VHH binders against q9p4d8. Designs and how they scored, part 27

Target 1, 280 residues: q9p4d8
Amino acid sequence: MDFMKPETVLDLGNIRDALVRMEDTIIFNFIERSQFYASPSVYKVNQFPIPNFDGSFLDWLLSQHERIHSQVRRYDAPDEVPFFPNVLEKTFLPKINYPSVLASYADEINVNKEILKIYTSEIVPGIAAGSGEQEDNLGSCAMADIECLQSLSRRIHFGRFVAEAKFISEGDKIVDLIKKRDVEGIEALITNAEVEKRILDRLLEKGRAYGTDPTLKFTQHIQSKVKPEVIVKIYKDFVIPLTKKVEVDYLLRRLEDEEDDDATQKSGGYVDRFLSSGLY
Below, E stands for the ipSAE of ESMFold2; O stands for the ipSAE of OpenDDE; V2 stands for 0.75 times the mean of E and O plus 0.25 times the DockQ between their complexes.

## First folded at step 12 (VHH)

Design s2 (framework vhh_7b18_3; at its last look DockQ between E and O 0.81; V2 from the best seeds 0.00; counts 0 for: pae E 6.0 > 2)
Fold by OpenDDE, look of step 12:
Structure s2 (fold): chain B 280 residues (1-280), chain A 119 residues (1-119)
Amino acid sequence: as target 1 above (280 residues)
Amino acid sequence: QVQLVETGGGLVQPGGSLRLSCAASGFTFRYYAMGWARQVPGKGLEWVSYIYSGGRTDYQDSVKGRFTISRDNAKSTVYLQMNSLKPEDTAVYYCARDWGFEETYFDHWGQGTQVTVSS
């Protein structure tokens, strides 16, 4: 996705393509993580004497990565959400002025704490090579975790873009629900069981394709590095629900920007302004 | 209420051309992707062409180079220009709206228009 082209950011095809690509990335990262044991010590608070740091080894390493990444403009990108926003530093690179596509509060939508919790407690046990500790690979394990977490975060928070697109598409229906603060109604409106089923089916297929040793195709017991069913379960139980949460949280606040605009110009939603500017 | 109305179907000789139109109403057309599908009697529905809100297009392999999908947002209409028509293109053609951002999902369909390619 090209965030410098605001007219393309909320395009259905581009959103879909982005989500599909993120699936590939996530699956790949799970496979990489599956090389290592669960290694609970990596996730335990103050398990190791890290100087000037209170937290787990993973927390520390992830925060250090984000510190570095911030300096190269990672979190200037509209689709990136940090786990540790307090450690971010200014970039020494020239600033990129991304056009605003999302609502003004979009950066406040953050479910990374939940992602981290679910990842360590639920996802890691499902994808790890085995239970227990692997002391010789703690660093490698944590590095793989970071890739998983960042990819999951991006996928889940991409719900903001989906929400914005749905807001524009649904129009008055969703506006009425938002005005009523009808969370259940909003969730129902943005949810389609068939779409979710298709996503999960696709993931199952991808999991089979990516996680299977092709040399073992003829064996009754295909030893997959990561079981495709586990991938599906993770999406079903965590990725999709958290994405919906992001969407709902985003939508509930969506009229905040409209109220500010109604005070000045009766002109169409944020996207309509973009479209009216002749860029579309 | 969402409505899709197809027009432009008919009888044409092999090698001929037709232009189908789908007039949309009841929703903000410019924000939705639209598609054409076709169905031969006794066979399943097959995807033919797709146009995204931003104008990107996709085609089934069998119609690539012959069919062109386009849209006019001001008229809330999607078109399918069909050139070099073949007998195997004979089918009922349906216009559909894609609602699915995460996955393709056609939630509304037109009544269909008959296209017959015969000598």
Scores: ipSAE 0.514, ipTM 0.788, lowest interface PAE 1.1, mean pLDDT 90
Fold by ESMFold2, look of step 12:
Structure s2 (fold): chain B 280 residues (1-280), chain A 119 residues (1-119)
Amino acid sequence: as target 1 above (280 residues)
Amino acid sequence: QVQLVETGGGLVQPGGSLRLSCAASGFTFRYYAMGWARQVPGKGLEWVSYIYSGGRTDYQDSVKGRFTISRDNAKSTVYLQMNSLKPEDTAVYYCARDWGFEETYFDHWGQGTQVTVSS
């Protein structure tokens, strides 16, 4: 997909390809993280004497990465969502003017606090090599954590693009549900249990295949210690539900961009008008 | 109400060609991926080809290079041009609407059209 070409962003095939590639990245990152112990000290608030900082080692390291990355325009991209929005700084590079594909409030749809909580409390214990600490690998462990968190965040928040595509294609029914504030109705509309089962089946196959790849970055052990079923469970219990939450939260506010009476009679926003005019 | 109606099937000799059409109604066609699947005698249902809203296509290996899927959004119609037909292509061909974002999902199907390749 090309974020400078809105018609490529909301194409079902391009969305599907992007979601599948992000899935591959998540599996790879879980396998890399699985080569470290759980290392709970990485996540404990004020475990280490970091000057002028109140938080965990992971909090500090991730926030520093985000501050630097923001200066080189990472969080100007429509598909990047920060864990620490308050540390972001203005870029010193020329601004990229991305067309408005998502609703104006899209950057407010941010579940990274929930992702971080679930990651540290549920995902790490499920994929780690074992309980305990590896004090000689603290930095490497936290770097693997950052890769996991950033790939999870990108995948889950890509639900905003999925939600926008669903809005422009099925808009009249979704508009009625939004006006009624029918959260359960919106969730039912966006959910397909058969598709979700096929996603989990594909994850099981990929988890088996990737676990034998000798090209892993942190190859302290030749074989992954993450059982493919654990990867599937993480997706079923956390990734898919959080993605749906992002979609629902996005859709519930979608009419804020459509306060003009003429605009509310049509599904979709800028992209639908762009496509319907024959400019695609 | 979503409706998909296939036409263009028939009897053809090996090496011949057919063009299947699928007329769609009851939904905003241009936003949906469309596909063809076939029910081969003595075997199960198998996918044949997909076409996405932007025109990108995908094919099962056995038909790649011989079959071409296309769409006309103005007429809400998807086509399957079938060249170099072989006896193993004999099947009932179904048009289907694909609305799975992370995985293919055919949520509506046509009634099917018979294609028979025999001498």
Scores: ipSAE 0.182, ipTM 0.633, lowest interface PAE 6.0, mean pLDDT 85
ESMFold2 (binder alone), look of step 12: mean pLDDT 86; pTM 0.876

Design s3 (framework vhh_8ghr_2; at its last look DockQ between E and O 0.35; V2 from the best seeds 0.00; counts 0 for: pae E 2.5 > 2)
Fold by ESMFold2, look of step 12:
Structure s3 (fold): chain B 280 residues (1-280), chain A 121 residues (1-121)
Amino acid sequence: as target 1 above (280 residues)
Amino acid sequence: EVQLVESGGGLVQPGGSLRLSCAASGFTFSSYYAIGWVRRAPGKGEELVAYIYPSGGRTDYADSVKGRFTISADISKNTAYLQMNSLRVEDTAVYYCAKDWGFEETYFDHWGQGTLVTVSS
């Protein structure tokens, strides 16, 4: 997938390959985080005397990472979504002019507050090595948390690309639902129980394989396994539903970009022919 | 209306060859769709035997048919093909062409009516 070549982004095979790689990254990150205890002090507001900051140690550490990363153009990329948009700064590097692939409002589709809340309250307790603290490893624990959060965010917000591809290829199915503001109808249209089951089955098999993989960078330090069933439950209860929310939120506004006469030619027809012919 | 029409089935002896066609209408082969051949043998469930992304030509096959079957697509004719060589009696089944529009995982949203392939001596 090359974001400088729009025709490679909204391609079924490339989208599927990207989703599979993000899934592998999430599984890896969960297993790496499972090497640490739950460590509730990492998430407790004002547990540490951080100057001029109101929040948790994780909040602070993640926000500082995002500030630095924004200066090197990370959040200029179409597939990157920040947890703390208010800390982003202008880049000192030459700007990259990515072609427009997503709708103009795509940056406003952001569920990272919900991801952070669910991660702290539901995911960490489900994958941690045990309850309690590891006072010597607070930094390493929070760094593993950042990897988990960023990979979850990327996977969930990739739903914007999936939604755009669905709209362009067969958007006529959902236009009436968007005009009616039928949230439940849009969700039903994009939901497929057979697909969800296959995703969960694949996760179960990968969780078993990753649990025996010697390439995990923290495995040598502590004995801990994330049961594959826990990974499956996190996807079923949180990742899949949040991805659907992103798709619905994206689609509900999609006709805003069809106001231009030229924009009405995005759905089906000649766009598919040009993309398949390689003219773009 | 999306339609997939299979043709080319019939009776063939073991070791023989047969070529199935799947003509699509109501949509155009493109980067947004994939095509699969699924078979159902008597008393058995469905088996995805061959699969293609028409725009890039990338393919995949069930272990049971690797090296014997070849899937291809002709975008200009909006038609997919399944070349079946070295046929065996266990290849006897109704063969369905199906359109994949699942994105996050394979999902066949439209199916043809099937074409019967019988391999017997």
Scores: ipSAE 0.477, ipTM 0.798, lowest interface PAE 2.5, mean pLDDT 86
Fold by OpenDDE, look of step 12:
Structure s3 (fold): chain B 280 residues (1-280), chain A 121 residues (1-121)
Amino acid sequence: as target 1 above (280 residues)
Amino acid sequence: EVQLVESGGGLVQPGGSLRLSCAASGFTFSSYYAIGWVRRAPGKGEELVAYIYPSGGRTDYADSVKGRFTISADISKNTAYLQMNSLRVEDTAVYYCAKDWGFEETYFDHWGQGTLVTVSS
């Protein structure tokens, strides 16, 4: 996705393509993480004597990564949301002025705390090589976790773009729901059971394709690095619901900007939608 | 309520042409919703023939109809069209107009009643 082309950012095809690509990234990151044991010590607060830091080893390492990444403009990108916004540093690179596509408060929509909690408590046990500690790989484990977390965060927070596009498309219907603060109504509007099923089916297929060693096809017991069903479950139970949460949270506030715009004639930006040739 | 009403179907000889129309109501054509034509031939499954984003004009076609069919839309009339040229016997089907649902996946959730296109010598 090219964020310098605002007319394409809310394109359905582009959004879909981005989400599909993110699936691949997430699956690959899960596979990488699956090399290591669950390593609960990585997630325990103050398990290690980290100087001038209160938290887990993962928290520390992730925060340090974000600090570095911020200096290279990672979080200037509209689709990136940090876990530790308080540690971000100013970039020494030339500033990129991305056109504003999302609502003014979009950066305040952040569910990373929930993502982190769910990742360590629910996702890691499902994808890890085994239960227990692996002391010799704590660093590698945490690094793999960071990749997983960042990819999940990006995917889930991409719901903001979906929400914005839906807001523009649905018009009065969604405005009425927002005015009523009808969370259930909004959720119902943004939910389609068939679409979700298709996402999960695709993930199952991808999991089968990516998580299996083709060389093991001749063995009666194809040991998947990560079970495809686990990937599907993670999406079903956590990724999709959290994405919806992001969408709902975003939409509930969306009229804040409109109230301001009634003062300023917002020229409705034309956004084109593109459907990928792979229509189910 | 979203409604789609197809028209323009009929009997045509191979090599002939037809123009289908889809009058939409209950929503306004925008770049955020695609309008599609889906056909169902006797004994066969559904095939997406073409789709368009009316506001942006972006289109795509099934390989089976590429170069022969053209999908278009008139926003002022809230109507989509399918110009079908060089029709073949294999194009015989009920053609449905459909509206795209949302943004997570391509999915058409609203369908018209369909119009029959018969290509026969």
Scores: ipSAE 0.311, ipTM 0.712, lowest interface PAE 1.5, mean pLDDT 88
ESMFold2 (binder alone), look of step 12: mean pLDDT 79; pTM 0.804

Design s4 (framework vhh_7b18_3; at its last fold request DockQ between E and O 0.61; V2 from the best seeds 0.00; counts 0 for: pae E 3.0 > 2)
Fold by OpenDDE, look of step 12:
Structure s4 (fold): chain B 280 residues (1-280), chain A 119 residues (1-119)
Amino acid sequence: as target 1 above (280 residues)
Amino acid sequence: QVQLVETGGGLVQPGGSLRLSCAASGFTFRSYAMGWARQVPGKGLEWVSYIYSGGRTDYQDSVKGRFTISRDNAKSTVYLQMNSLKPEDTAVYYCAKDWGFEEVYFDHWGQGTQVTVSS
């Protein structure tokens, strides 16, 4: 997706393509993570004496990565959401001025805490090579975790784009629900069982295909291949629901921007912003 | 209420051309992908072409290079230009509206228009 072309960002086809590509990334990252044991010590708070840091080894390493990534404009991208926003640094690279396609508060929509929790407690046990500790690979394990977490975060928070597209598409129906603060109604509106089924079916197929890829060289231990069914389960139980949460959270606030526009007597409401973004 | 009305079908000789139109109403047309599918009697529904809200298009392999899907958002109409028609293209052609969002899923269909390619 090219975020410099705002007219393409909220295109449903492009959104779909992006999500499909993210599936590949997530699956590959799971496979990489599956080389290592669950390694609970990586996730335990203060398990290791990390200087000037309170938290787990994973928390520390992830935060350091985000610090570095921020300096190279990773989080200037509209689709990236940090786990540790407090550690972000300014970039020394020239600024990229992405056109605004999401609501003003989009950066405040952040479910990374939930993602991290679910990842360590539910996802890792499902994809790891085995239970227990693997002391010689703690660093490698944590690095693989970071890739998984970042890819999951991107996928789930992509719900913001989906939500914006839905807001534009549904018009008065969704506005009425938002005004009523009808969360259940919004959730129902944004949910399609057949679509979800298709996603899961696709994941199953991908999992099967990628799990058997002979080109995947695992360096250290007989890697237990991530079971395709586990991937499907993770999406069903966590990725899709959290994405919906992001969508709902985004939509519930979507009229805030409209209210501000009304207050400023600027005739150019949501429609004008949308038009100005070239999305029409 | 969503309405889709197909027009432009008919009888044409092999190698001929037809242009199908689908007039849409009852929804924000510009926001949704639209598609064409066809059904031969006794066979299942076959997708022919899609056009997304941003204008991106997709085609079934069998019609690539011959068919062109387009849309006019001002008129809330989707078109299917069919060139170099073959007898195998004979079918009832249906216009469809996408449900939208994350995965292509068509939730509304027109009544269809008959296309017959015969010498």
Scores: ipSAE 0.433, ipTM 0.764, lowest interface PAE 1.3, mean pLDDT 89
Fold by ESMFold2, look of step 12:
Structure s4 (fold): chain B 280 residues (1-280), chain A 119 residues (1-119)
Amino acid sequence: as target 1 above (280 residues)
Amino acid sequence: QVQLVETGGGLVQPGGSLRLSCAASGFTFRSYAMGWARQVPGKGLEWVSYIYSGGRTDYQDSVKGRFTISRDNAKSTVYLQMNSLKPEDTAVYYCAKDWGFEEVYFDHWGQGTQVTVSS
C-alpha cells in the first residue's frame, strides 16, 4: 500500500495483503524470541541501575529505540504507534505530509500499554525456550522482544484502517449505532465469526508449514520450536480481541471528524457528505 | 435489501465466448469486493474469480488467462468475460458479494445463470 495515495490504503485487497504480511512477521518474530529463555530480569522494574528512569530494562531499551526512530520520521507514518509517546522527538529530516486517511484522533487510539502487559505476562512464557535466566544474552533477548512488540502493535492498531473501511461501507448503520452509543451493536456489526475462524485456521496452517528455524539475526544455538497451537491461542485470546477493541474505540468517535462550522446551513446528510468525498 | 441478478448465460460451442453480467443493488457497491463461483455437475461449488473494491483481480488456476472479471461502479455491475470455453466450464454461475474485510466471506448470492459448453 502507498500512504501517499489514500485509495490504495483502504482498498480491501491491500488491507488483506498487509494483514497477511503482518502475521508472517509476527510468526517470524516469535520464532526469533523462542531462541531465548524467559529471562524475567529483562522485565523486572528497576532491576538495573538505569539513570533517571523508572521501569524495566525492556521499557528503557524500547523507549530509547523509539526516541531515536522518531527523529527519522518513523512515527510520522500513519501505521506506526509508539509505546512511549512522551519520548518522541522532532525529526531532523524533511517533513512528509501524509494525506489524511484515518480520523484526526487516530493516534489517541493506542492499546500499547495493554500489549506490553500481555506480552510480558502471557506471550513470553508461552514462546520462550525455557523459564530460566540467560544473563549473557539480555540485550539480544530484549531486541527480539522489541521486534515482537512492534509487530504486534502494528497488527492490532491496523484495526483503525479496517474500521475506517467498514465505516465507509456500512455508514448509515454505523452512524445510527454511534448516536445511540450502542457498543454491543457496533461490535456485532464489525464481527463475523466465520472470518475469525478462517484467520485462526490460516495461522494454524502457517505454523505447521513454517516450522522453527535458527536465524542469522542472533547467535543463540539453543533452538525451541514454537507450537502452532500457541500462535493460534495468542491470536484468539489477545490479538483478535484487542484488534476489535481498537475498531470499536475508533468507530465510537468517528462522527467527531464529520463536523464543520456551517454544517447547520447545508442540506446534505452526514453520511451523504462522507460518501460523496470520492474516497470510495 | 441486497439483490444480485445474473444474466448472460446460455449455450455456446467449445472455443466460444460468453459474457456474464451481475446487476447489484441494496448496498454501497464500490466499497465491496465481488466474486463469481460456479456449481459444476459432479464437483460441487467452486470459486472462479474475485475483484477487489479497488479493481485488483484474482482467478482460479483453471480459468486464468481465459476469463476476465471486471466491474463498473457507476452501474453497480460485475462482469465475467469467458473466452476459449471448454466443456468442463459447463456450470451454473453465481455472482456473490463479499463482506469479509479481513478475509473473503460471501454473504449474499444471486440465483445463478446456466452456462453450457457442448460440442
Scores: ipSAE 0.467, ipTM 0.786, lowest interface PAE 2.6, mean pLDDT 86
ESMFold2 (binder alone), look of step 12: mean pLDDT 89; pTM 0.906
ESMFold2, fold request of step 13: ipSAE 0.395, 0.393, 0.208; ipTM 0.747, 0.753, 0.657
ESMFold2 (binder alone), fold request of step 13: mean pLDDT 89, 89, 89; pTM 0.905, 0.907, 0.905
OpenDDE, fold request of step 13: ipSAE 0.397, 0.398, 0.393; ipTM 0.749, 0.748, 0.748

Design s5 (framework vhh_7b18_3; at its last look DockQ between E and O 0.60; V2 from the best seeds 0.00; counts 0 for: pae E 4.2 > 2)
Fold by ESMFold2, look of step 12:
Structure s5 (fold): chain B 280 residues (1-280), chain A 119 residues (1-119)
Amino acid sequence: as target 1 above (280 residues)
Amino acid sequence: QVQLVETGGGLVQPGGSLRLSCAASGFTFRSYAMGWARQVPGKGLEWVSYIYSGGRTDYEDSVKGRFTISRDNAKSTVYLQMNSLKPEDTAVYYCARDWGFEETYFDYWGQGTQVTVSS
């Protein structure tokens, strides 16, 4: 995939290759995190006396990583979405002029707060080695958490690219639903239950294969504790639904880049401005 | 509304060649991946080949090097050139549209064309 060539980004083969790589990364990150206990103190607000910061240890560590990463252009790339947009800093590296592949508002489509909540409340307890604390491993645990969160974020927000490809291919059908503000209709149009089943089946196969492979980087000399069915459940209950939410949110605003008389007239002239992130 | 019509099947001797065509209508052909599958007597439906909108192709192992899928977006047509045909290639061949995005899914199928390879 070459973000300097928009046609390569919206090609179905390249999309599928990217999704497979992100899926593998998520599985490996879950296996690494499974080496640690749930360690709820990592996620508790103000559990530790962090200077000049109100939040959890994870919040602080991730925000500091994003501050540094922004300085080297990580969040200039179209496929990267920050958890803490307000900590980002200007890069000192030369600007990269990416062609516009996504709609102008794409960086406003951000579900990372939901991802963080689900990760700490549902995913961590499901993949952790146990339910207790490991005081001597808090830093290593939080580093593994960051890898999990960043890979989940990339996979889920890749839905913006999928939504753009769907719009280009079947935009006329989607335009009518957008004008009606028919969220359920858009969700139904973009949903394919057979595709979702095949994704879950592939994930189960991978979880079985990777979870028992003694050559995996993070499980060398350590028996993996990640059950393949847990990985499938996380995808089914959280990754796929959040990806669809990203797609729907992206599509609902897609006419902002193509405003015309028909869209304005059917929407009553001013409904689209509520989707533009303007006042209110 | 979506329609796929296969032509070019027939009877051929082992070692021979056939060229299948699939004329597509009722959708924006250039935006879709297309594929061929075959119904082998007694064995069920088998994937044969894919071609993506950008021209990338993929083949089932038993046909690699013998079959070539191609497309002509101006004519909304997919082709399958079948060379070095064997009796085991005998099947009904179906053209199909792949629109699964995140994973392969054939949502529309042609009626099929019979290919028979026999001496």
Scores: ipSAE 0.292, ipTM 0.692, lowest interface PAE 4.2, mean pLDDT 85
Fold by OpenDDE, look of step 12:
Structure s5 (fold): chain B 280 residues (1-280), chain A 119 residues (1-119)
Amino acid sequence: as target 1 above (280 residues)
Amino acid sequence: QVQLVETGGGLVQPGGSLRLSCAASGFTFRSYAMGWARQVPGKGLEWVSYIYSGGRTDYEDSVKGRFTISRDNAKSTVYLQMNSLKPEDTAVYYCARDWGFEETYFDYWGQGTQVTVSS
């Protein structure tokens, strides 16, 4: 997706393509992570004596990665959400002025804490090569975890774009629900069981295909490959629900920008301005 | 209420042309992707052409180069220009709205318009 072209960002096809691509990335990252044991020590708080740091080895390494990534403008991108926003540094690269596509509060929508928790407690046990510790590969394990976490975060928080698109599409129906603070109604409106089923079916197929890909020989042991069913389960139980949470959280606040515009006697709501600009 | 109404179907000779129209109402047309599908009697529904909200288009292989999908957001209408029609193109053509973001999902359909290509 090209975020410098705001007219394309909320396009259904582009959103779909992005989500599908992210799905591939997540699956590949799971496969890579599956080379290593669960390694609970990586996730234990203060398991290792890390200087000037209170947390797990994963927390530390992830935060350091984000620190570096921030300096190269990773988190200037509209679709990236950091796990550790407090460690981000200013970039020394020229600033990229991305056009605003999402609501003003979009950066405040963050479920990374939940993602991290679920990843370490639920996802890792499902995709790891085995239970227990693998002391020789703690670094490699954590690196693979970071890739998984970042890809999951991006996928889940992409719900913001989906939510914005749905807001624009549904019009008065969704506005009424938002005004009523009807969370269940909003969730029902943005959910389609058949679509979810299709997503899961696709994941199953991809999981099977990728598991058999001879080019993806990451481990000598066939048993170290992520089962397609596990991938499906992870999406069903965590990725899709968390994405919905992001969508709902985003939508519940969506009228804040409209209220501000009304207060300032500005000629058009956020949606109207966006649409009138010819960008959508 | 969402409504889709197809028009423009008819009888045409092989090599001829037709232009189908689908008038949409009851929703924010410009925000939705639209598609055309066709069904031959006794056969399943076949996807023909697709147009995204941003104007990107996609076509089934059998109609590429012959059919052109377009949209007029001001009129809330999607069009299917069909050129070089073949007898194999004979079918009921349906307009549909795509709701799906992660997967294509047509949630509303028109009643269809008959296209018959015959000498």
Scores: ipSAE 0.548, ipTM 0.802, lowest interface PAE 1.1, mean pLDDT 90
ESMFold2 (binder alone), look of step 12: mean pLDDT 85; pTM 0.859

